VH-VL binders against Protection of telomeres protein 1c (POT1C). Designs and how they scored, part 2

Target 1, 144 residues: Protection of telomeres protein 1c (POT1C), of Arabidopsis thaliana (Mouse-ear cress) (a9jty4)
Amino acid sequence: MAKKRDSPKLIKIKDAIKLINQEVSLIGIVLEQREPKQCRNNDWICTLRIIDDTYPSPGLTVNVYSRTLEQLPQIKNHDDMILFTRIKMQTFDSGKRVNAACSRWVSSFALFEGEDLILHADEDTSAVFVWDGTDAPPASILAK

## First folded at step 2 (VH-VL)

Design I10 (framework fv_ifinatamab)
Fold by ESMFold2-Fast, scan of step 2:
Structure I10 (fold): chain C 144 residues (1-144), chain A 124 residues (1-124), chain B 106 residues (1-106)
Amino acid sequence: as target 1 above (144 residues)
Amino acid sequence: QVQLVQSGAEVKKPGSSVKVSCKASGGTFSDYAMHWVRQAPGQGLEWMGYIIPIFGTAKYNEKFKGRVTITADESTSTAYMELSSLRSEDTAVYYCARELYDSSGYWDEYFQHWGQGTLVTVSS
Amino acid sequence: EIVLTQSPATLSLSPGERATLSCRASQSVSYMHWYQQKPGQAPRPLIYDASNRATGIPARFSGSGSGTDFTLTISSLEPEDFAVYYCQQYSDWPLTFGQGTKVEIK
């Protein structure tokens, strides 16, 4: 028998940076995506910089890991919005800086195109959710 | 190179309002926080608030809530700070300041670029 | 709000001497920055995130510290270093500055 955990609550980036080594779910606007690179385990990594209304530029750096290049976030527009679910807050630069890791095992993400939320998981990236910009996107996204 | 140019000095009477502008050139305007900081004569620096132009939503230091309004016009790359109900204690140099984006792979949350300052004198 | 207390208020030294400036926070701070201000000028970024030098800042300037206690050190004062120095926290709202330390010629 399979049971799901309770859906995670979205928090703001300003609160997330205090939760080192904890999993958080949050939404932000994408300012930049760096060129993808391959890691030693053949996973692909790309780095995004995101902001929200509590945490402006330069924002929070999120390292996104994926099995393939095609499964990394496909940012089409400069200011696309992204939802991250269960990303892990961590420190770098000898504990001076905070970033987050979006792992392919525990985490997920979904992109907005205009007001449409595009779910990115495996090959089913055509799933589209219409969302009006409220603080809590549909529960079905948060359950993944 | 990012440059911030502020409007000129103003002399205002008590009870009036003042609106200071800060025009950005070079680099991207909409997604960077534009902060406002003031400094009374012989005093230290005091943070007033900021706006992220793309969101259009400002955050204020509670000390100034109710009489400060920070806005931005993305079409002209200009930020504004309006302070109402002026008192003699509001005599200060008002600075706009913006955070740095570093495209080399580091993001730094400090005020890299400052305007030249606008002296606002509240008197007679 | 986080209160930043700088000490000493005034530091009277001669060129070539070492300056050590303190900034203490009322609660733990993750992001502490330092700015230099000369009379009639806007503040100039000096140190960010406790210990990193901003672009163009000479190696004689260094920062250290974590938690509630932070230090700015100028290893050998040059004539252009006589100025007021402010610490600033970017960890919680509202953003706050210390009251400043004036480094003046003896």
Scores: ipSAE 0.006, ipTM 0.537, lowest interface PAE 11.0, mean pLDDT 79

Design L01 (framework fv_lumrotatug)
Fold by ESMFold2-Fast, scan of step 2:
Structure L01 (fold): chain C 144 residues (1-144), chain A 124 residues (1-124), chain B 107 residues (1-107)
Amino acid sequence: as target 1 above (144 residues)
Amino acid sequence: QVQLQESGPGLVKPSETLSLTCTVSGGSISDYYIHWLRQPPGKGLEWIGVIYYSGSTDYNPSLKSRVTISKDTSKSQVSLKLSSVTAADTAVYYCARDSPYDFWSGYSDAFDIWGQGTLVTVSS
Amino acid sequence: EIVMTQSPPTLSLSPGERVTLSCRASQSVSSNLVWYQQKPGQAPRLLISGASTRATSIPARFSGSGSGTDYTLTISSLQPEDFAVYYCQQYNDWPLTFGQGTKVEIK
């Protein structure tokens, strides 16, 4: 029932940090989440740090933007996995630091329970999806 | 890299409307909050207002009755209109983006990228 | 609105000297304080946010400290390129407000 999106190729964080100003899709383990903040126009922002096998702590900072608190990632465990699609790599601090923006205009995310992935790695994976309300998750992710 | 550039007339007559444009390149204006600030010659900075990624705006209460900020995402432009100008509105006008929220510094309205500024003189 | 007061208005110094600039808020800004550098004919340059977090490209000689209502920017050894006007800004409350600036000029 959800609107189908093309699934972009997933890349490693080590490679993503080289693709400044480009949109990338990647999967990582949530290392930390900062408490969401509400902006003056009532939009919500939260910040995650994610890692993968190529990019350890402190990890890649991803800023997630949403109109509502409920549409932001709801991280319960520090080892939960998150898939980001079409997040934009960007520089700050005069080009010396790299982060990514997950904006509701073109980006999406899907949250996976870490233990579900461990238990069902060789079977159909059950996953919890959190929607940003602007886009449907990639269809290929629902099948994996 | 994201860059901002202001443009508009350098001279405006008293009682008329001042109109400026900020062009954003190297990034999407939909992903940033864009602010307008001004600086009278030889004086300090004054915050005018902001347009959020959603298109909503907030203005300095001292200017709220005279100021309008809008954006056109298809042109990658943010516009400032200030009505009923007087000599006190003579200033260099800047557009700037605030710094992204990050894990180490948190949420801040610190301006990390600025346009070069455009001088607007209000005189007859 | 929160009023920001910078002191002194002007400092006349020689290269190599230590510089301390003061910024005081009319009420607590909870370390939500930014420092900028501005050279003649140029836009301001971000130096420090969150009272003490230095921007990556900013030389280590710049440091910020303070809490509550009282904040300082320190330049440990003034370089020729550091002669400029310095502004503080709070983002604890709206509207965003700036100090009047401290001019650091060559003696």
Scores: ipSAE 0.000, ipTM 0.516, lowest interface PAE 12.9, mean pLDDT 79

Design L02 (framework fv_lumrotatug)
Fold by ESMFold2-Fast, scan of step 2:
Structure L02 (fold): chain C 144 residues (1-144), chain A 121 residues (1-121), chain B 107 residues (1-107)
Amino acid sequence: as target 1 above (144 residues)
Amino acid sequence: QVQLQESGPGLVKPSETLSLTCTVSGGSISDYYIHWLRQPPGKGLEWIGVIYYSGSTDYNPSLKSRVTISKDTSKSQVSLKLSSVTAADTAVYYCAREGDYVWGSYEFDYWGQGTLVTVSS
Amino acid sequence: EIVMTQSPPTLSLSPGERVTLSCRASQSVSSNLVWYQQKPGQAPRLLISGASTRATSIPARFSGSGSGTDYTLTISSLQPEDFAVYYCQQYNDWPLTFGQGTKVEIK
């Protein structure tokens, strides 16, 4: 629906890690989710490690921030696919390591569980990608 | 609920290899950066090294030629080997989890209880 | 390596007193500094990260401050359970380095 001006194009994780302080959109396979916990500013954080065909284990760490626990990704199976839109690449560990932040006013995510699409979006952002679970996902979504 | 527990011989002879194991429960070692540290009796802490998610390692330059850190994900264990030990290697050895790295901090939020290793004939 | 120097080595104090512990780095650590508490026979406990951010469940009487090369840990009113050795640690550069500790003892 409607025109969308500045949606970033989907890129591979290997390319994303070069775009420090930039917003990227990408698809990955969830290897692991750390236990959600509350940050010092009272936001909830969930940390995921994701991989794609260009970036294997241990993968890219993505920190997902939300005001509430319920708005965080609900990963039921490792190997589920997740689409992130407009997450910000950043450094940590005095600039020595790279991760990404998925924040509630800019970013969104969509989680794919088996044949069913489970939509999880930040409370202030709608998911930008939707597909039904009955057919093969678009080629741009599939990671090998 | 995450717990770390060091184990290994409490007494090692000079010139031999010190071998310690850190067992992690309540979480996967694949989700954490696990560090080894030591503390000689009555002295301060010294960082030994770290093993990352990938299995890659970094070591304190002062110990690099003698130290190997490895992991066995199936057993949820991280191992430390220190070769050619001397009395100067007598210390309490700790494994520690690097905690929430969200803001770029090397904070250790969970530590093992420590295991005393004495190097003596 | 960055050398961390803590002062004084030992403080003898009574409960209720205000405590100020100093940590100085041989070069700027840009507030990439952590404080730990260690009681006899126990592993260190995380108190403060990023020079001034109190860890979860740490009482409000503990506070950290400082920048550049000079950092301070303050305990506003010393409790009986606070008698311990306190260590600072930098993470601005490899290898990670610790101070030699300040022992806070009962008078």
Scores: ipSAE 0.000, ipTM 0.493, lowest interface PAE 11.4, mean pLDDT 78

Design L03 (framework fv_lumrotatug)
Fold by ESMFold2-Fast, scan of step 2:
Structure L03 (fold): chain C 144 residues (1-144), chain A 123 residues (1-123), chain B 107 residues (1-107)
Amino acid sequence: as target 1 above (144 residues)
Amino acid sequence: QVQLQESGPGLVKPSETLSLTCTVSGGSISDYYIHWLRQPPGKGLEWIGVIYYSGSTDYNPSLKSRVTISKDTSKSQVSLKLSSVTAADTAVYYCARGYTDEDLEWFYGMDVWGQGTLVTVSS
Amino acid sequence: EIVMTQSPPTLSLSPGERVTLSCRASQSVSSNLVWYQQKPGQAPRLLISGASTRATSIPARFSGSGSGTDYTLTISSLQPEDFAVYYCQQYNDWPLTFGQGTKVEIK
């Protein structure tokens, strides 16, 4: 299957934090979602902290940008999983700290909610991520 | 490592459009909020506007009707256009990188500045 | 818009002296305040963000404090290279606004 073959390779958060200024795809457990905030350009921003088996609490901070509230991640339950594709690893605080940006124009995310997979594509892309099946999802993350 | 440099005409006639370019090197323009600021000779700093990661913009209300900020990621450039200029627009113009933190108080200030470019509005 | 007022406008000092610069906002800025140093012919340089967090490479003699509407920049022992104009800036509300500056000059 073309989609399965062309799916992005998932990496662990421990490896992602070393890839500064690069785009990565990864899956994690949502530890916390902060209240969404509207900036003055009317874009909506929310901050998530995510963990995986290689990077525990306090986790990696991911800033998610969207034009509308409804397009931001809607985390309903504790320990929900989120898949990010093409998020940008970056430094802040004069290079001392690392976070990631999920841009509405180049990035996407997917939520795992029980048996449901909810895919949210960027506003300027019609592409949605589908698990490629060639590399099994991390067992420690998918097995709650 | 990251550097910003302003460029554009040093003299603009009244009623015309002031056009400046900020070139970013040593980093990706998509990683930053880029601000435009100005400083009239012998006076303080005034914020003009910002362009975000998304390409969305926000402007000082006092200038909003005359200002457009845009970016070209392929050229690593941010542009400022200010229309209908008068002598009051004479200033050194700066572009600067916004300093952001994880709490989304998205700019705690500007940590990297261009050298500034003087624009004189005169006939 | 929030109006930022700095005092004094000019401060004449000798090297080694403690410097205290004041910045007052017309309404609370919730510590969303930055300090810059500007030398003649140069772009501003970030000193302090979030009212009290010193930027990288800024000497330990610089410190910021304050809350609400009243903020202070302190230089514990003034050095020759510290003679400059200092600006405060708020980012609590739009538009971003700056104080008029305090010039620290040689006595």
Scores: ipSAE 0.000, ipTM 0.500, lowest interface PAE 11.4, mean pLDDT 78

Design L04 (framework fv_lumrotatug)
Fold by ESMFold2-Fast, scan of step 2:
Structure L04 (fold): chain C 144 residues (1-144), chain A 126 residues (1-126), chain B 107 residues (1-107)
Amino acid sequence: as target 1 above (144 residues)
Amino acid sequence: QVQLQESGPGLVKPSETLSLTCTVSGGSISDYYIHWLRQPPGKGLEWIGVIYYSGSTDYNPSLKSRVTISKDTSKSQVSLKLSSVTAADTAVYYCARDSTEVYWGDSYTVEAFDIWGQGTLVTVSS
Amino acid sequence: EIVMTQSPPTLSLSPGERVTLSCRASQSVSSNLVWYQQKPGQAPRLLISGASTRATSIPARFSGSGSGTDYTLTISSLQPEDFAVYYCQQYNDWPLTFGQGTKVEIK
């Protein structure tokens, strides 16, 4: 079990791209998803590009890491919404590009069908909640 | 077995727009960054530009005012348009896939071209 | 942009000889360097990336080394099929740039 941390406030992508090397939480619409591949450390990686009302195409690239293929997000529709919690903003290519990393130990995500935002996990809802690795979601997200 | 194949006119007149197509088979163009490169006869390689998953593009500054790269996912094709051509644009044109990977803990990309098309020769002549 | 300079422009050698090709960058490329082989009428073939990592199916006689601004491609014992033009490329800074090539030809 990972140690609990308070979730950061949800922010817009336009503000997130300014917070390099910081952890952010945000909601976006999935524009594209790449086929999963294995990294050299045997983790699986899935690359998504997300947009919101403050940050249009090409959007923000988010790399999602997982121990298993089955725990990576599976996007069914082009307008699916995803919530990311505590993803790390970073630069690459000598600071010319910005992306984010969703790690299996400190980050989480929740995938939604259509545009409805569901804030509480429930197997009977139309949303799919997937958590990194074999770790359960933080108890604080289910409080009240 | 991902394969790339270029096609287009072998001859283009000066001042016209050159249009080339790269057809991707054995994989989805949505999974790759596709680049265009060229090589004038007997000379070295020049990078033209790239198209990303979303359809966003980056171009070599030396060509940016004349180049447009686009893709059609339904046809599995990437297109290159180069306007106002001159004899200096005579070259073999290649499309290529890069081996870009991002690793947790290491933010780096490997922009090495591991799969290339066979190339198509374009001659600019009256 | 980063300028890549290869030397010498041409090497004339016999099979069995050791080949050393140089690539110099106008500023540090932090080992983000690629080597390609190109034979007449063919597309370039990826040999080495990350300055020293051999690509799949590339023979062990090919090796890369170097850091900072100075890089070397070595062929330990030249085979007849190795006569070709060799190019280096950097991916440390945008735009991507290539050297002008070194031609390895039969003596």
Scores: ipSAE 0.011, ipTM 0.512, lowest interface PAE 9.3, mean pLDDT 78

Design L05 (framework fv_lumrotatug)
Fold by ESMFold2-Fast, scan of step 2:
Structure L05 (fold): chain C 144 residues (1-144), chain A 120 residues (1-120), chain B 107 residues (1-107)
Amino acid sequence: as target 1 above (144 residues)
Amino acid sequence: QVQLQESGPGLVKPSETLSLTCTVSGGSISDYYIHWLRQPPGKGLEWIGVIYYSGSTDYNPSLKSRVTISKDTSKSQVSLKLSSVTAADTAVYYCAREGSYDYGEPFDYWGQGTLVTVSS
Amino acid sequence: EIVMTQSPPTLSLSPGERVTLSCRASQSVSSNLVWYQQKPGQAPRLLISGASTRATSIPARFSGSGSGTDYTLTISSLQPEDFAVYYCQQYNDWPLTFGQGTKVEIK
């Protein structure tokens, strides 16, 4: 049961869009990325659209916030995978549209090229991540 | 610096289709939401519609049946077509870029506007 | 749609005077409110967003305040270049809507 404490519970984007005002963790393929910009409050923002097998193009918009440009996701290839943990689903336009916020306070992300991440379902609803080519545990990588 | 420039015919006949182009320089239209707005002479601003970086669009319900917005990223151009025009469509037409946040941020860069007169 | 109402329609003032412009929304816009300045023959210029955040390069004499349905733009000491029409806009709900404008003109 210790594994349940160490692994995020992942859901599909189709299910995430129904969990408004809730925190979700999910994996998506990066479809596109907007140019990072500095906002009036001096935060940096990067906007991504992500897809998975349940939610195709145009995908889910995720706004990633950071104090610095260097801490934003660095997407180098189309089809890179990104893991988001504890991003907040939200509505805008009086509930007409859905996006997600990856905040620097409570959320995290991990970016992988191609197929470097292997994801396993482990006992009931717990998911375990196996990292290819790294000696760091998943929790320390996600917290970074 | 990002610059937007509208172009198109200054005179359109009633019942015809108005066609305008917004050319963006200093930035990629693939990375931003581009909006069209208009302002009849001596009146306030009216929002027409938006094209997102994905190519998806949304239109003001009052104009939805007549308006189409499209883009050509290779030319860095966004186009507006408004069909079945009448004298009420006489206005200065603007294209504007939405700011650095996702949807809903204020327009930070505007084109200079192009006057379109609908007259026989 | 949210209706934006500006008052007064016109203000006739001299340089150096304090100016207060009002904008009222038909329902709460949760401070998702923008002020623009427009001079004859020019596109609108962003002044204030989020009800009170001054845009880059906008002089400190411009300030915004308000919440809910009632918002105010203040110019503490009117300069010759400030004679223009001012518009408020909400971005809380779709479609985006603007007020009818307040014209600040020289006496």
Scores: ipSAE 0.006, ipTM 0.498, lowest interface PAE 9.4, mean pLDDT 77

Design L06 (framework fv_lumrotatug)
Fold by ESMFold2-Fast, scan of step 2:
Structure L06 (fold): chain C 144 residues (1-144), chain A 122 residues (1-122), chain B 107 residues (1-107)
Amino acid sequence: as target 1 above (144 residues)
Amino acid sequence: QVQLQESGPGLVKPSETLSLTCTVSGFSLSSYYIHWLRQPPGKGLEWIGVIYDSGSTDYNPSLKSRVTISKDTSKSQVSLKLSSVTAADTAVYYCARVSEYSSGWYEGFDYWGQGTLVTVSS
Amino acid sequence: EIVMTQSPPTLSLSPGERVTLSCRASQSVSSYLVWYQQKPGQAPRLLISDASTRATSIPARFSGSGSGTDYTLTISSLQPEDFAVYYCQQYDNWPYTFGQGTKVEIK
C-alpha cells in the first residue's frame, strides 16, 4: 500500500549551499536538464540545474540517480518545478563550488509539470510522498 | 591558480616500463579526478585512464593489462606506469583535471598539463 | 567502443568566413559531447561541453549543436587565432573516445 511520510522542512537554495555534507529538502525551477545516461555500476543518472528566488542562473546542479531510466525525472517543459527531499549537499572545485546528489536509497523527488504534479520516488527509498490530487501542492510544502 | 605538470624520462626502451608523474598545484587531489591522455605525433587523442578522488581507478580496456595509475595526495602527485612499451606507445602524454564528484557528471577536461613527449626507442 | 568520425579532414579558409565542422558518433552519445581546440605545440583547450555549452572565456563566435549521433561546431566569423585542429570527444560511455580531428588552416 501507499506510504506517506511527514512533510520535510523546505529550505531555500541560498541556505542549502551552506549545509555541506548535510541532507536538505528544497523546491526549484528546472533551468536545464541533461539527457540520462547509464553509469558504470548500471545505475542511471540525470543531471539538472535548478534555481529559486534566492539563487539564480547558473543555479544548483543536482545529480539524480535511479536504477531504471523510467524512474529518472521526465522534464518536459521550460520552468517546470521539482521538489527534492533529502538530497546531499557536496563540494567540488577545491570547495569553491557546490552540487547535490539525489540518491535512490535516501532521496526522492516530485515533478510539477505546468499545473500537474508528477510524483516519483525510487523503489528502494522509504521517503514516499502521496499527493491527494489537488490542483496545486499544499502551501505547507512550498517554501515561502 | 590551477596548474598540472607532467614529468618523467623522455626516452624509454622497448619492453621497459614507462613511468610519469603529474604534479598539481592550486587544488587538492582529494577533491578532483585526474585523467591521463596521450597523443602520438601527428595523430589524435587517446584516453588512458582516471584516478578518482577516492583513489579508485578506471582504465581504457585497450591498455588495462599494462597501465597503473596511483596518487600521493600529500605530495600532490599522480603517477602513470605503462609496462611492456613498444614504438606504438611513443606519444605526448597529458594529465588533465575534471571536477567530478558523481559518476557520470563530467564537463570536459578544463585544465591540462603542458604534455611531455615520450619516445620509445632503443 | 564508440567511434567518433569528424569531417572534413581539412578546411582551408580566410578570416571572416563561417566555419562548420561535423562530428558523427557510431551510436547515440546523448549530447554528452565535448569540443576541443589544439594549436601546434599546445595542449587541447576546452571549447564546448554537453554539445552546446560554451566553456568559460570562450568567445561567442563558437557554438555547438546537435543530438543523437550528429554534432556540429560552428565558428560564425573565423579570426586569425582560430586556425587550429578541432577535436570532438564523447563521454557517454567508457572508454572516452575522440574524433580524428579537423584541421582549419589559412587559405
Scores: ipSAE 0.015, ipTM 0.517, lowest interface PAE 7.2, mean pLDDT 79

Design L07 (framework fv_lumrotatug)
Fold by ESMFold2-Fast, scan of step 2:
Structure L07 (fold): chain C 144 residues (1-144), chain A 123 residues (1-123), chain B 107 residues (1-107)
Amino acid sequence: as target 1 above (144 residues)
Amino acid sequence: QVQLQESGPGLVKPSETLSLTCTVSGFSLSSYYIHWLRQPPGKGLEWIGVIYDSGSTDYNPSLKSRVTISKDTSKSQVSLKLSSVTAADTAVYYCARGPDWLEYDYYYGMDVWGQGTLVTVSS
Amino acid sequence: EIVMTQSPPTLSLSPGERVTLSCRASQSVSSYLVWYQQKPGQAPRLLISDASTRATSIPARFSGSGSGTDYTLTISSLQPEDFAVYYCQQYDNWPYTFGQGTKVEIK
């Protein structure tokens, strides 16, 4: 059935912004989500701003890409937590602005609802995320 | 529907300022980056610079002292000025649409180009 | 600046052949690599962005691959309309730089 992914090492946003052009995994609190729009290649994009205890408001901008509107993060509350895996740190505007791309090819995300972690696999891979939990915030990674 | 069109004098005298305009249609300059590029006859492409959605600019260091890119969003126009021209500046000049600023970190190609305008620097 | 080197400079091929064009960067460009096609008298046309993402309306016979410093553009079955010069470009660092081009000629 499903393929298991590596458990990524989680880092803080303060450290992630220094790893330009590298893939990082991190947990943040969603401050804001922009309305989704379609891109030139018919993918859907939405933009999130996230924070953690090392990187406050206005936070890190993450552009999330998906083939369908329904597969984008479904943020219910502004305090929702999100786990990103293998998102790419990038600069634009001649290095003056930093953001991250959550691509549908190598990246994934998972939402926390209370103590439950809701996993969102890559579109065509049926992959599941494996997380060791040792240095991450408390969260349930097992379905009841 | 989406188009870019370069315009300006095809002949410029040495030491003068080359001035070109790129007129866009079918999209807003408030949402896209515009690049200027050139191609000397029989040679490859050279990137000149870019103007961002914000109006900020970046230039090729080899041209930075001579180049200014600006825009008038209300007229849907982007301008290129290159001062103190010499015969080495003879080229076809292109403007090209860059990514939407929300897509810059995922889609990097210049997807729509003007047809190009030949500028000859000669006395 | 990052130097982009393309090889071969010129390639003469028969229709139907599989073609591989190479692009090498002087340092890693982290897959921030774009391929363009330019036909005589025309502006360049976007083919592939982000090393392997095919642009809208580009035929499936075109594909891109590679990582780090080494990238390839493949045309699986060469057609007469594919006569052109192909350029690679990096977007990893300023200034954006192009290879010198590979000219594909159909015999």
Scores: ipSAE 0.016, ipTM 0.593, lowest interface PAE 6.4, mean pLDDT 81

Design L08 (framework fv_lumrotatug)
Fold by ESMFold2-Fast, scan of step 2:
Structure L08 (fold): chain C 144 residues (1-144), chain A 123 residues (1-123), chain B 107 residues (1-107)
Amino acid sequence: as target 1 above (144 residues)
Amino acid sequence: QVQLQESGPGLVKPSETLSLTCTVSGFSLSSYYIHWLRQPPGKGLEWIGVIYDSGSTDYNPSLKSRVTISKDTSKSQVSLKLSSVTAADTAVYYCATEGIDYWDSSGYAFDIWGQGTLVTVSS
Amino acid sequence: EIVMTQSPPTLSLSPGERVTLSCRASQSVSSYLVWYQQKPGQAPRLLISDASTRATSIPARFSGSGSGTDYTLTISSLQPEDFAVYYCQQYDNWPYTFGQGTKVEIK
């Protein structure tokens, strides 16, 4: 009896930074990853900076929260692509700056390595890490 | 390694402006937030304000009308100015940071502190 | 602003004893709670963050617990170097606010 949910509407980072306190879905290239560490309520956090064709270096900071280290993004290369679904845009620095939170309750991500961006790879071909049941993105999204 | 050091006059007259400097070393001021706190003798800590890596500031509402925090990244210095001082402003003043760069939101505890500088407001 | 209240104001104890310090917030701080130790003439030292996460190099005898409005810092077996003032701080909301401190002194 269950219906499939509508695919999330993907937006560019330059538009996402205007949607404070809203949930957005977007794709970006990982520029930088910080070493995972524990934060509030014993969750683990991985901090990434991502870019796209509309928002260059230093990029958008995304904090990814997880109960365990194993469920955090496993970034191998700085040019890896990541899709975020329903991350929450937030302000800091008195509302002057923006970052995003990928929560373990409502958000998800899918990770793709380097040049393997067109293929929705299985366990054998690429590092696709799906969290909270989010499927890999359609090939048309990776082509953008 | 990373360290902070406060400096300024140990004595300020009532009604004057208190001016202190925090000198940072071992890291880039353009990547860190610097907080100012104070502690009157024998009492608890009070947060005064913060200057972000962007140069923007937030102040404790109880002090907002009297306080200004600014920075000079070329000198690796953060300044605190508190106007119209009274005896109630007598305290040890600290600068402190969370020990992490601005893109890391994993904690808001003050991990790195200066040694503090005592300021007495007296005629 | 959120008001932090620590109790008791002073504890007189002997080495080897268990110490329990209380910190209560005027509203929930969602475990965004920090504990500091301060010895005379020194800056505060970070002990516990996020209510229960022990900072690097802090001995295992220190532990934090609690949620909502009520938090505790426990020292399982008090050592001579632990005689100090302990402060709690919330960072759930601006401005950051501190308790008035609990002094742990030799009996």
Scores: ipSAE 0.015, ipTM 0.553, lowest interface PAE 7.1, mean pLDDT 79

